# VH-VL binders against o27280: the designs that were tried, part 127

Target 1, 266 residues: o27280
Amino acid sequence: MDSMNVPEVLEIKRIVEESESVKTFIFSWDFRREVRPGQFVMVWDFRDEKPMSVSLIDPVRSEIGISIRRVGEFTDRVHGLSEGDLLGIRGPYGRGFELMGRDILLVGGGIGMAPLAALADEATARGMRVDALVAARTADELLFLDRLEAAGVNISTCTDDGSCGFKGFAHERLLTLEENHDMAAVCGPEPMMFQVMRILDERDVPAQLSLERYMKCAVGICGQCCLDDTGFRVCAEGPVFWSQELSRVREFGRYRRDPAGRRVPW

## First folded at step 6 (VH-VL)

Design A23 (framework fv_libevitug)
Fold by ESMFold2-Fast, scan of step 6:
Structure A23 (fold): chain C 266 residues (1-266), chain A 123 residues (1-123), chain B 110 residues (1-110)
Amino acid sequence: as target 1 above (266 residues)
Amino acid sequence: QVQLQQSGPGLVKPSQTLSLTCAISGDSVSSDSAAWNWIRQSPSRGLEWLGRTYYTSKWYNDYAVSVKSRITINPDTSKNQFSLQLNSVTPEDTAVYYCAREYPWDYYGMDVWGQGTLVTVSS
Amino acid sequence: QSVLTQPPSASGTPGQRVTISCSGSSSNIGSYYVYWYQQLPGTAPKLLIYGNDQRPSGVPDRFSGSKSGTSASLAITGLQAEDEADYYCQSYDSSLSGYVFGGGTKLTVL
């Protein structure tokens, strides 16, 4: 799969500042090449390469967008770039979200709204009713609200500190929302996703969850992005999993891995 | 709304040049995000994409490797049309030739087709 | 010779589900979108499916597309007599730097 494994050097066409810590970098894209919501690309700044979710898929403008949160040296360098600068893009990788039914619930935490924003665009284009629960620690970390509103999405918000919408966690807000959805898609911190998954399971709503942590290898290059002894690799077999698949994974919602790969309780 | 009308001779002698035109109405040949394709169909080869032309800041052409040495696809903005020239034809070039639009190009496929022109290559 | 492989024929009776396969490789279907066209006798092909599984306006929801790995399928549910036609898949091939078509499937409604 040469087209997916060779970095293509692309010009940054436009940069959208989503928040103080998040920017979306927009590139022209050859839409003969498949890209789906829930997939990720490897972003190369000619020094280091990191996985980033595709957050905009716009075949009409022939553009993709990649949303990047400033959390370390690599992302700080990328945030320092300007329109007209170059980045290497390799991919897309992973399986994307699958859509079914007429109604979808999106539950996103922080930067986890990035792949869900792309999914919202696809779901609304297909004529689905889209409800989004957008969660963050503070109002300043709520992402894509204007884009979701423009797409006709029904939005609920919650913040840990109560600075916007419901004061509390995503799963607490979810308990106050209506129960009827044909499916759900969830992306955010793993403890949030675990609690949300349990509620959706009790409501008999099939859910897909996106695990985007610790993707330190590209598809086919190494197998170190594993969840546990089930053999699931986030970069190879994910990052999107059905809730039924994740219910069998002992690590999900109970343990995380530090940068050295050691298991640490949440 | 958008229509493609093909014109050209139905009979061409071996070794000569096949020339067809596709006239566009309801859109512009230089329209942003539109690509203009030639495809042929024969019993022996089925559907075969020959190439396309499209405009961004300048004109570009893509050609199928099987015909690349013999083919030219040219836009004409003044007449709002694009043409196909295929040199050194043989009886194997006998086919129904179609022009077709991609819009928006790449993702959406070929959404509008011309009526087709049967071209027979024989003496 | 076709780069993408389709069965040369398929058949069904009214009301049935019919599936037409399209098989390729990593240089085409494995990396690129799949399109499906319907061709009635004496007419130009008509776009049925784009982007693997999307329908243009005016195409009945009885037609659906899917893709898995290096293969794609067109499904027709509630088969009708007017569905009798030739069906073609299309993708892009990176090794050929161009669009490629399947050999076509003649669907007969019995």
Scores: ipSAE 0.510, ipTM 0.780, lowest interface PAE 2.6, mean pLDDT 87

Design A24 (framework fv_libevitug)
Fold by ESMFold2-Fast, scan of step 6:
Structure A24 (fold): chain C 266 residues (1-266), chain A 123 residues (1-123), chain B 110 residues (1-110)
Amino acid sequence: as target 1 above (266 residues)
Amino acid sequence: QVQLQQSGPGLVKPSQTLSLTCAISGDSVSSDSAAWNWIRQSPSRGLEWLGRTYYTSKWYNDYAVSVKSRITINPDTSKNQFSLQLNSVTPEDTAVYYCAREYYGDYYGMDVWGQGTLVTVSS
Amino acid sequence: QSVLTQPPSASGTPGQRVTISCSGSSSNIGSYYVYWYQQLPGTAPKLLIYGNDQRPSGVPDRFSGSKSGTSASLAITGLQAEDEADYYCQSYDSSLSGYVFGGGTKLTVL
């Protein structure tokens, strides 16, 4: 079902240039409407509407931030806006991240660091130990490093080209890390997320993955209730999913766990 | 069961383009749980990974540094196949070429291979 | 030259244990999973071991893998005549940004 909510027209209070291709747009926000890390809003430029993750949640300053990568016509137009210009904002929507335990691993690729930056702020405010693996194509595309550092996050980086940190992909860097965590949160390109999820599942670390393609389903724009091979309604549950929610049916009846927690054939 | 069937010419002249096709049955080339690889084998170089293509929300390609400037791997969803093009071949490209599925489901690795195609590069 | 080093040959008699080594560096085996493949004459390689020490369905438990530091090993216990084949290790190499293979070991069952 379509959403009937009318977007609220908000003034762009401040724009932060995060990289050559990424800007964070900051708005005053009435926190009587709660917003949590992992949730998204619909951003309306008075022509098109697109879902965008919330990257800053600041109740002290009464601000939210929305980080937008320039990838097409809509985002090009939004990037052309200035402080004082207006955008329509509807939301928040979707399932936010759930925090548990004392230690969390964040694994973010590119713009996927945006929702994870908001999560890092909340996790550190709760007194959790936060380790972040920040991945990008090049050093100039690594996002939010200064903000994570200021929050006391333990940072590891990797770049495809080796220009900062480990040379290689996020999952390759993760294989060199031997830390146990109570949970993980993962957001980035889907190939990265699938590889990272596999490693975390092998380590028995419960992970939440934020899947951008499910944002419209979470809002109810998809009018069809589809059961995937995991046996639950995809269009109602996103964008954040626990890794166990994504894999439960595929394992049932085919594999058991050995004493080390590894999947073995029957 | 998943099977890979290769086709393409076994003789290519130096400086020309080597073209091979791998037809997939029992799985989809756009499967979220698979990547589709080309690997070659020669007496001088042994087994050598050339690259892969895969689909999640969009198509991605990864290529080995040694061939990156000359190689293209393309999926064809309508025919459920993927192809290899290797430009500007030399006698050093003489090898048996294999396509292979790299699986990411309840196990991982290159679990299904094509039959192999001997490609000779000579004048 | 192969990036991962294997002995060019190995041999054993039926019923014995044979071990095939695969040596690399911190940029490959030291950081990434090791896979093993069996290749019978005239056939494509077959996945034998993944994730350092895991077996796909259908691979006998006589085959096992292990990894320590920058080296890996394939062990075959209760050696049988049909195990005579070429064996290849594989890993990922971060300095080359791609998969790498060992040079292969020809196993002869005497």
Scores: ipSAE 0.005, ipTM 0.421, lowest interface PAE 15.8, mean pLDDT 82

Design A25 (framework fv_libevitug)
Fold by ESMFold2-Fast, scan of step 6:
Structure A25 (fold): chain C 266 residues (1-266), chain A 123 residues (1-123), chain B 110 residues (1-110)
Amino acid sequence: as target 1 above (266 residues)
Amino acid sequence: QVQLQQSGPGLVKPSQTLSLTCAISGDSVSSDSAAWNWIRQSPSRGLEWLGRTYYTSKWYNDYAVSVKSRITINPDTSKNQFSLQLNSVTPEDTAVYYCAREYWGDYYGMDVWGQGTLVTVSS
Amino acid sequence: QSVLTQPPSASGTPGQRVTISCSGSSSNIGSYYVYWYQQLPGTAPKLLIYGNDQRPSGVPDRFSGSKSGTSASLAITGLQAEDEADYYCQSYDSSLSGYVFGGGTKLTVL
């Protein structure tokens, strides 16, 4: 992790409205700075800086995209911006996904589909067969379906309320999907990821999971994103981990940390 | 340590509304890793799942087809509890009613149950 | 009529192995995890097995679960008097979009 990087001020080239609460901000990018699916950048609105996953990596058009869900004051301000406005971008940071084998299963919940959309593009470009299980609360919250379809991805959906696809949770839908995959990649709420990981373990499918946890401005220095049993720092050694690495972390899927650093059940 | 404490009347007349409450301690009713279920048990029908409520940025309810037209399950975040209302009851609704937490984490299933409330539907 | 089929009763003597079956279809056990619950007289059900064959913390290793096709089994080895209880299987059913339970098995320790 390069903590000496200074934010580069970039113009918002295009904004894609993914849903009522999610927008993708697209910037011209110099690909002499490599960006891999699963990595994140620090987004600076000239007041606050927050980590955001890279959701589009397009070397042909020389663009990256950053998908941002409206959940608080910072994201509300960023959502108020227009094409032509400026944001500071620092990075990329973190360990990206690794691709192996002939076929991959993607399991994404909500905004967790954002880094998986970038991974889908890379996997299809490498000639892999890609199956995606896209999960959300409602049909309106399913993200990137058109983009995944355009990439040639085989899509299954599920919604908590049954408004699109299977009615139920991602892990319940996964149990009806029989395909053996050489690998899987999973991103979404931690309880969902834990249940999905256990099913993939039973099927002997190696999985990579992307963790979103409390992060501070001192990315790679603070250690506050440490996992309970291993001491892994999400911003330095993550956010992407293999399931075998996470199977040794007693905190994963069971506990989160409150602002005081205490373990709290999910 | 999660505990569920049930309260409500044990006798309801036919055609009236059955109302039960389940108070939660040790967890939040708005926890996005749990769903809050009502299940009943009778000698003739065994265990029957009635429905659940859960929070994932907004509240959702799922109801068993057999009761869907008569049932409402409501969370109350301020009191950290959830309730069951079952309308137009008949003697066939006589059962022990349980509330239960359905957990999604390092294990799955209905891991914590209330003590149960015997509800008799009779005139 | 329960959607999942269990024998109404089972019996054994202390130290024996007892198995309780649970039969379903492709819309439930064939596609989804099976759970088992123990209900002691006068008490609420207690989660005994989840994910077909996993035990929650505090459940003795005498209890084990298995699943094959559309059927599941609960096995109790080294049967003890305290194991006398009703046992219920549970799964999810996609055609009903909800949870389903077996009819229950009353285990008597002779």
Scores: ipSAE 0.005, ipTM 0.414, lowest interface PAE 16.3, mean pLDDT 83

Design A26 (framework fv_libevitug)
Fold by ESMFold2-Fast, scan of step 6:
Structure A26 (fold): chain C 266 residues (1-266), chain A 123 residues (1-123), chain B 110 residues (1-110)
Amino acid sequence: as target 1 above (266 residues)
Amino acid sequence: QVQLQQSGPGLVKPSQTLSLTCAISGDSVSSDSAAWNWIRQSPSRGLEWLGRTYYTSKWYNDYAVSVKSRITINPDTSKNQFSLQLNSVTPEDTAVYYCAREVPGDYYGMDVWGQGTLVTVSS
Amino acid sequence: QSVLTQPPSASGTPGQRVTISCSGSSSNIGSYYVYWYQQLPGTAPKLLIYGNDQRPSGVPDRFSGSKSGTSASLAITGLQAEDEADYYCQSYDSSLSGYVFGGGTKLTVL
């Protein structure tokens, strides 16, 4: 039997409130089962199932964490749960990040810092030098700064409104930094990721980008997970892609698809 | 330093119960940071995991399907040890038996092993 | 036979690189972490690699692990005479609800 196909009903061990709109739900985990930064799990509230990135991988405490932003009916219900309540977890699924070199750059926007926080933990544990550029619209939407600092990460921040760090967008901040990195990992809104990718390509820094897209995996057919030119399914091929793969996708950074397959501009 | 020391008879007759003990020093058998395993090794079967016992809020046991009907692994907190009992042994149970510690979350593997005990099943 | 497949033997000369493979399926290596153990003659196995590619304290950096799909590999660079031993991979198997080991590889240093 393949345990990835069957959801496990797990008790919520602890809930960390990351911000007004983001919570991390922590579960005991059987670390015989592989889980890598950049992978996601299907979270089942016994009504609906949604994909969520793994944001904490802690084999010392035997815990994983799933960070969830409140954006709709499903996430509203899950945010209403308490320690001791149950959720179904299936997975993990997808390609995780690959670490290479000695010096790495993380660029995260909003909730996109969640999978990058797990990656930062692994990279620092391996003795790598980690620089993180954390971007958000406002200071109160910057996530995981305390975790990154505790891990020894060198942090730069930027906010659209200038309430913390550099005033501007992630790619504008990146342009003011003349640093060499062996690789980069990027996760956040697609327009941000597209601009960051362009800069990293010009600097000859290989980049891995994680696409945050919702899907209906129970049906087995989902237009939201399909990219235009490549036909890639995020749950099958991603969510992590190398920058050269995404450069061929007309959709990347321009528009997305709704459940009916219609173009929706960013 | 954590050390595991095994004891028990090296000869068991067919149909009888094989009994081995693993004494723990440098850690507690009831530590919630460890699981306690039994593994055996024979030329014909290689390394074979038999089962484990561990404590979190209560005691739990996991057993390999191949021996589940015959095996019992029991902790003894007063003596800081754990034991293996394998019922209805046959010559195929002849092997070197090892106890081993596994660090929490099952991520770190079996980091400390006992010296091994050769058990021969013969009349 | 063992559930995980290893070559029964491998050999090399001092200073060379040797790789030992371990092949499984989606019910074990494809979904679960891989571990490697070194067993010197007359001794208990010693943990060499955990979590696919991590080294315990005291294990030289000449030893490294990797995993791709349903297969794993142990690499030994700068091979030394004291590396002559039996090497075993281990994972978990969901269909057996238990840990599984490879059949072992006897490494000879020529």
Scores: ipSAE 0.052, ipTM 0.627, lowest interface PAE 6.3, mean pLDDT 85

Design A27 (framework fv_libevitug)
Fold by ESMFold2-Fast, scan of step 6:
Structure A27 (fold): chain C 266 residues (1-266), chain A 123 residues (1-123), chain B 110 residues (1-110)
Amino acid sequence: as target 1 above (266 residues)
Amino acid sequence: QVQLQQSGPGLVKPSQTLSLTCAISGDSVSSDSAAWNWIRQSPSRGLEWLGRTYYTSKWYNDYAVSVKSRITINPDTSKNQFSLQLNSVTPEDTAVYYCARELPGDYYGMDVWGQGTLVTVSS
Amino acid sequence: QSVLTQPPSASGTPGQRVTISCSGSSSNIGSYYVYWYQQLPGTAPKLLIYGNDQRPSGVPDRFSGSKSGTSASLAITGLQAEDEADYYCQSYDSSLSGYVFGGGTKLTVL
């Protein structure tokens, strides 16, 4: 338990270019410190610390991977690193995904495919049938298609602009897919997840959703990881929640709060 | 303080519809912090959750899979109450029926219960 | 048969510690909060513990809850005669998309 709260300085073993804006950083990992799909780690570049979902869990090679999208100063600095450079890693933290049944649907948008890629590996290793709906604004933002294909996942794609697969949003594509799954896991932009959750609820498919926008206080430091209606703390009780838990949350998919606490629409 | 008051018939014939109402005081049936549940209790099956209704941006209903084809839970905002209808009843539906408010906030749970209504299904 | 497993009975003498177990799976207790209810004869169940280990206002400190993995436990210290009741655990189950209860434990104070 003590080792989870102290950053370990790890060498970047490999870097995989997933897209123009996304890289996966791979580290050697001691699996006596267990990690599960849906959990996250704190990544420290010796200036700032940010939470990142674990996207690869490979006990055979003794490796974990962390996929990072370039969106600001911290992530720009990390993207500038090379194999052999050092990062601080602590964790894992948070509740992981739960697997049940024989058939699972994964619905991922953009970087939200990162934790779902790790889940797909575990589900296929357990002998589950895995269907994945991979959504993005454009074809260049679709992630992990080759990795999912190599794992034997049945893949459907959609892009907002129609540059790959179905032209439209994830929930529109989902309406054209078969209804029979034992469970689902969903990760992506909150408005997408809200619409997908509603369809899955109507189909009586239990779903787990990963809420990553509130991971600012990953270890309970700032307390800003609280959902309005339920008081759930994403860093302590998430980031993974069942759809039953989220269906009552007024802010989920509808609005957010600015730094002054005012409600603003998406 | 929130109170739940149940009303409805205590005797229903097989194949008919069981109908109960739960009147709410001290809270609103459309409160976005609460969900409104029906639960029954019998010696053979113990406590069984039947379903719930709640409001966020619209009304949602969740139903237990065992009764889903026969059950309707319906809110009435004008009377501040919610009802249970269970179709095609059999003697196996004989139970004490409770309405309950789901605990508002993070942890869920049934924090306020109605008094219970014994419903006997017999010819 | 209930989805969550409780012993059908438990007993103790005044002043003793009694524990009541509740066993489930990864689809319920392993993933969700656990609640405990006390039911006196002829009354509705009363919420005793929520959020695994929290007490509502008016519940004495001698009642406590805990959860480990796929199992939960209710502990009663300093057992009193008025604690004689049925106790039920509850969680949510994702495979059933609904709430599930334990079969109940009849606690007898000897």
Scores: ipSAE 0.000, ipTM 0.392, lowest interface PAE 17.1, mean pLDDT 82

Design A28 (framework fv_libevitug)
Fold by ESMFold2-Fast, scan of step 6:
Structure A28 (fold): chain C 266 residues (1-266), chain A 123 residues (1-123), chain B 110 residues (1-110)
Amino acid sequence: as target 1 above (266 residues)
Amino acid sequence: QVQLQQSGPGLVKPSQTLSLTCAISGDSVSSDSAAWNWIRQSPSRGLEWLGRTYYTSKWYNDYAVSVKSRITINPDTSKNQFSLQLNSVTPEDTAVYYCAREWPGDYYGMDVWGQGTLVTVSS
Amino acid sequence: QSVLTQPPSASGTPGQRVTISCSGSSSNIGSYYVYWYQQLPGTAPKLLIYGNDQRPSGVPDRFSGSKSGTSASLAITGLQAEDEADYYCQSYDSSLSGYVFGGGTKLTVL
């Protein structure tokens, strides 16, 4: 009954509008139950269930936050809800980020900043120096800048169109940043993460990367099948993986699998 | 700095009610960011959590199954303290009793403890 | 009988590394945070580790925690005479709907 696999019906305490397409839904949480940055929960609207990363972990207020981008039918319905409405939450699930060393680089693209914002809070609380590279297509899609600044994070930005910060892609901006970090955490579009991972590997910076497409695999509902040697481990250990694990996955950043199991370029 | 100061009788006769109080300084018993616990320690049972009281929108109490039928934990906002009443005591209730704050900033760890009160149940 | 299992004793010499284990099940350590407490003779327990692996202000870097599956460990590096104490692990247990403690480990610094 008190299993993390049984949905708990929770009231939406607060909704924070992060952008025109992103909202953070905040719920009361029993912090006796383990939750770490990089983990996800299954969000149930009493019709469908979808995995969502935890973006806020606030034990002082006894709250968690879940940031959701409006991208399809389920997320459109959830965005239509108000404070006081109910959602089912079960979890958390999956492997969270592991922290090591004294300084960390965060590289986030779009909604990928959501799990990294929670990680930034934990890293700062542990006394680490935190540098964040926040990337988006336009300035309006940059997320959590005020929250990161309030946490004492050193922020660099880039936008594809040059509307804020460096004009270009995350990996291009990364090439102009300091090379020395004890570790990195990366979350965003898979092609961006692949390019960033390559640069960090050349710098001998161990990195963890969060892959949304593996969240369903962690709860036994696989949306895609991996056919390489590491396929079972990837599904079992996601959504967060070390760069050494992902460098062995032939599909990472190059292909995905469609529902029929065929390779499709990104 | 938060401090907890315990008071109450150290000797209780079998079948009577054990009563202890824990006075809080540096925090409020009705703070929505803390829970207030009673824990005891004996050679036979080790450390044993007895229960807690806390305020969110109203007062809540949680009690350990082993003592639930005879335990009451009550907050007193006017004196900024909370108490333990344990009914129908037996020699098996002989223990050092601690009050402790459960702090959400430390992931609900027991970050501040009272000095402890040795309670002996004997006739 | 404690719900969480610790060795009753551990020992080491000054400067050594000592590890204290805490074993549970899926209803406690497998699903909930682990905490560690140090109890010096004649004093109340003191919080050493919370959230599996985090230290409160004032706790030396020599103390660290870890958790894997249904088991947790407390590691003490660079042992000092002042570390001689009883150590207790704690978690929450969903089947009991309450907090549970280990039986304690008496650490002797030789």
Scores: ipSAE 0.066, ipTM 0.648, lowest interface PAE 6.2, mean pLDDT 86

Design A29 (framework fv_libevitug)
Fold by ESMFold2-Fast, scan of step 6:
Structure A29 (fold): chain C 266 residues (1-266), chain A 123 residues (1-123), chain B 110 residues (1-110)
Amino acid sequence: as target 1 above (266 residues)
Amino acid sequence: QVQLQQSGPGLVKPSQTLSLTCAISGDSVSSDSAAWNWIRQSPSRGLEWLGRTYYTSKWYNDYAVSVKSRITINPDTSKNQFSLQLNSVTPEDTAVYYCAREEPGDYYGMDVWGQGTLVTVSS
Amino acid sequence: QSVLTQPPSASGTPGQRVTISCSGSSSNIGSYYVYWYQQLPGTAPKLLIYGNDQRPSGVPDRFSGSKSGTSASLAITGLQAEDEADYYCQSYDSSLSGYVFGGGTKLTVL
């Protein structure tokens, strides 16, 4: 009875090559199942199922897009697919971003720009002013710049190696930006998000951060990995959390857990 | 190398404010690698966690429900210490009070404890 | 009344295995890590086990922790006279938004 919990087999309508390591897979979607920026779907290749953020939400064309970075066996198989091939899609799941105010900042690192690109589309459609700080290790890993520009977003870039824009990390670039924002949305590597969150908190800018590792909690397959070293409730719906909630998690941005539960520095 | 040293009065009258301090050496009270706890121990209630203060992007305090209305825990970065104030004390607040360091994350627990301070609430 | 339940006492003879239980609920042990502390007479508690089953540097390997469902246990193998102490379990409780301790177990080495 719950159509969200049963994978629907969908045809890959279009594939967009975002970079050498990232592709966006576009599907026809029935918007009787509402999808919001920040939500994710489970992608099933008929062998394994993995959570993937929704990167395109287009009710006018009746399409959703899912951006996938090639990082392992599952993603290598999915990257080998062509237009016309089939994937199972289940969802959407999780808590999406909430838009507030008139001026927003997006800070994305690498594939973390995927859910933020969908948010940028919604924010600009609502008439909000959108500034995006797009960060990556190298210029080749900067994603969605053309799409953000087409949407009317004010873009700043930074790369660790200086191959595009500011040379340095996202938080270093953010320190040189003087704009006041009503809110921020942040998605990328956890150490980057932690540093960005600290700066935004000092500026009294409320931020929402999207954490990939908590997507499984939202679908009920995480038993204890939620924000359990804080006063925040275990397995609260992710992947999007407010910065005040994450500020109470002492390991956020400093440590990760290995499969044995041991603290490992980033 | 981290050490905690407690100081404060051993006798407090009922209805007065109990005030204790924990001095830190070998670490910084504002280090994001630690949270700083107060725990007490009495024959009637055993070990009872009272609360903690810690810094991530800003200072946070967490307090046990049983003492929330009466307790304040404050860091002092200039003296590298943190304090406990407990208002309107009663004889039931008689206990040995400990400060303790908690290592970051929910995995490691309270790894360094002060020596303890006996506080008697009596007229 | 403590939120986490421990037996008030336990005993054994040198060389034996002793197990101390700690029982909770889904809001604490069922969802969070368990810690164990040893308290010798007249001293502060000392961290003995963290992360359910990990030993700090300097803790002998004859001490071990385990967790199953909403319960945890501390096992001491090869019991020695110096192990005579009070033992406390600790976890976090989401419904209380704070740390909770067991009532303590007085271990007597006979």
Scores: ipSAE 0.000, ipTM 0.415, lowest interface PAE 15.7, mean pLDDT 83

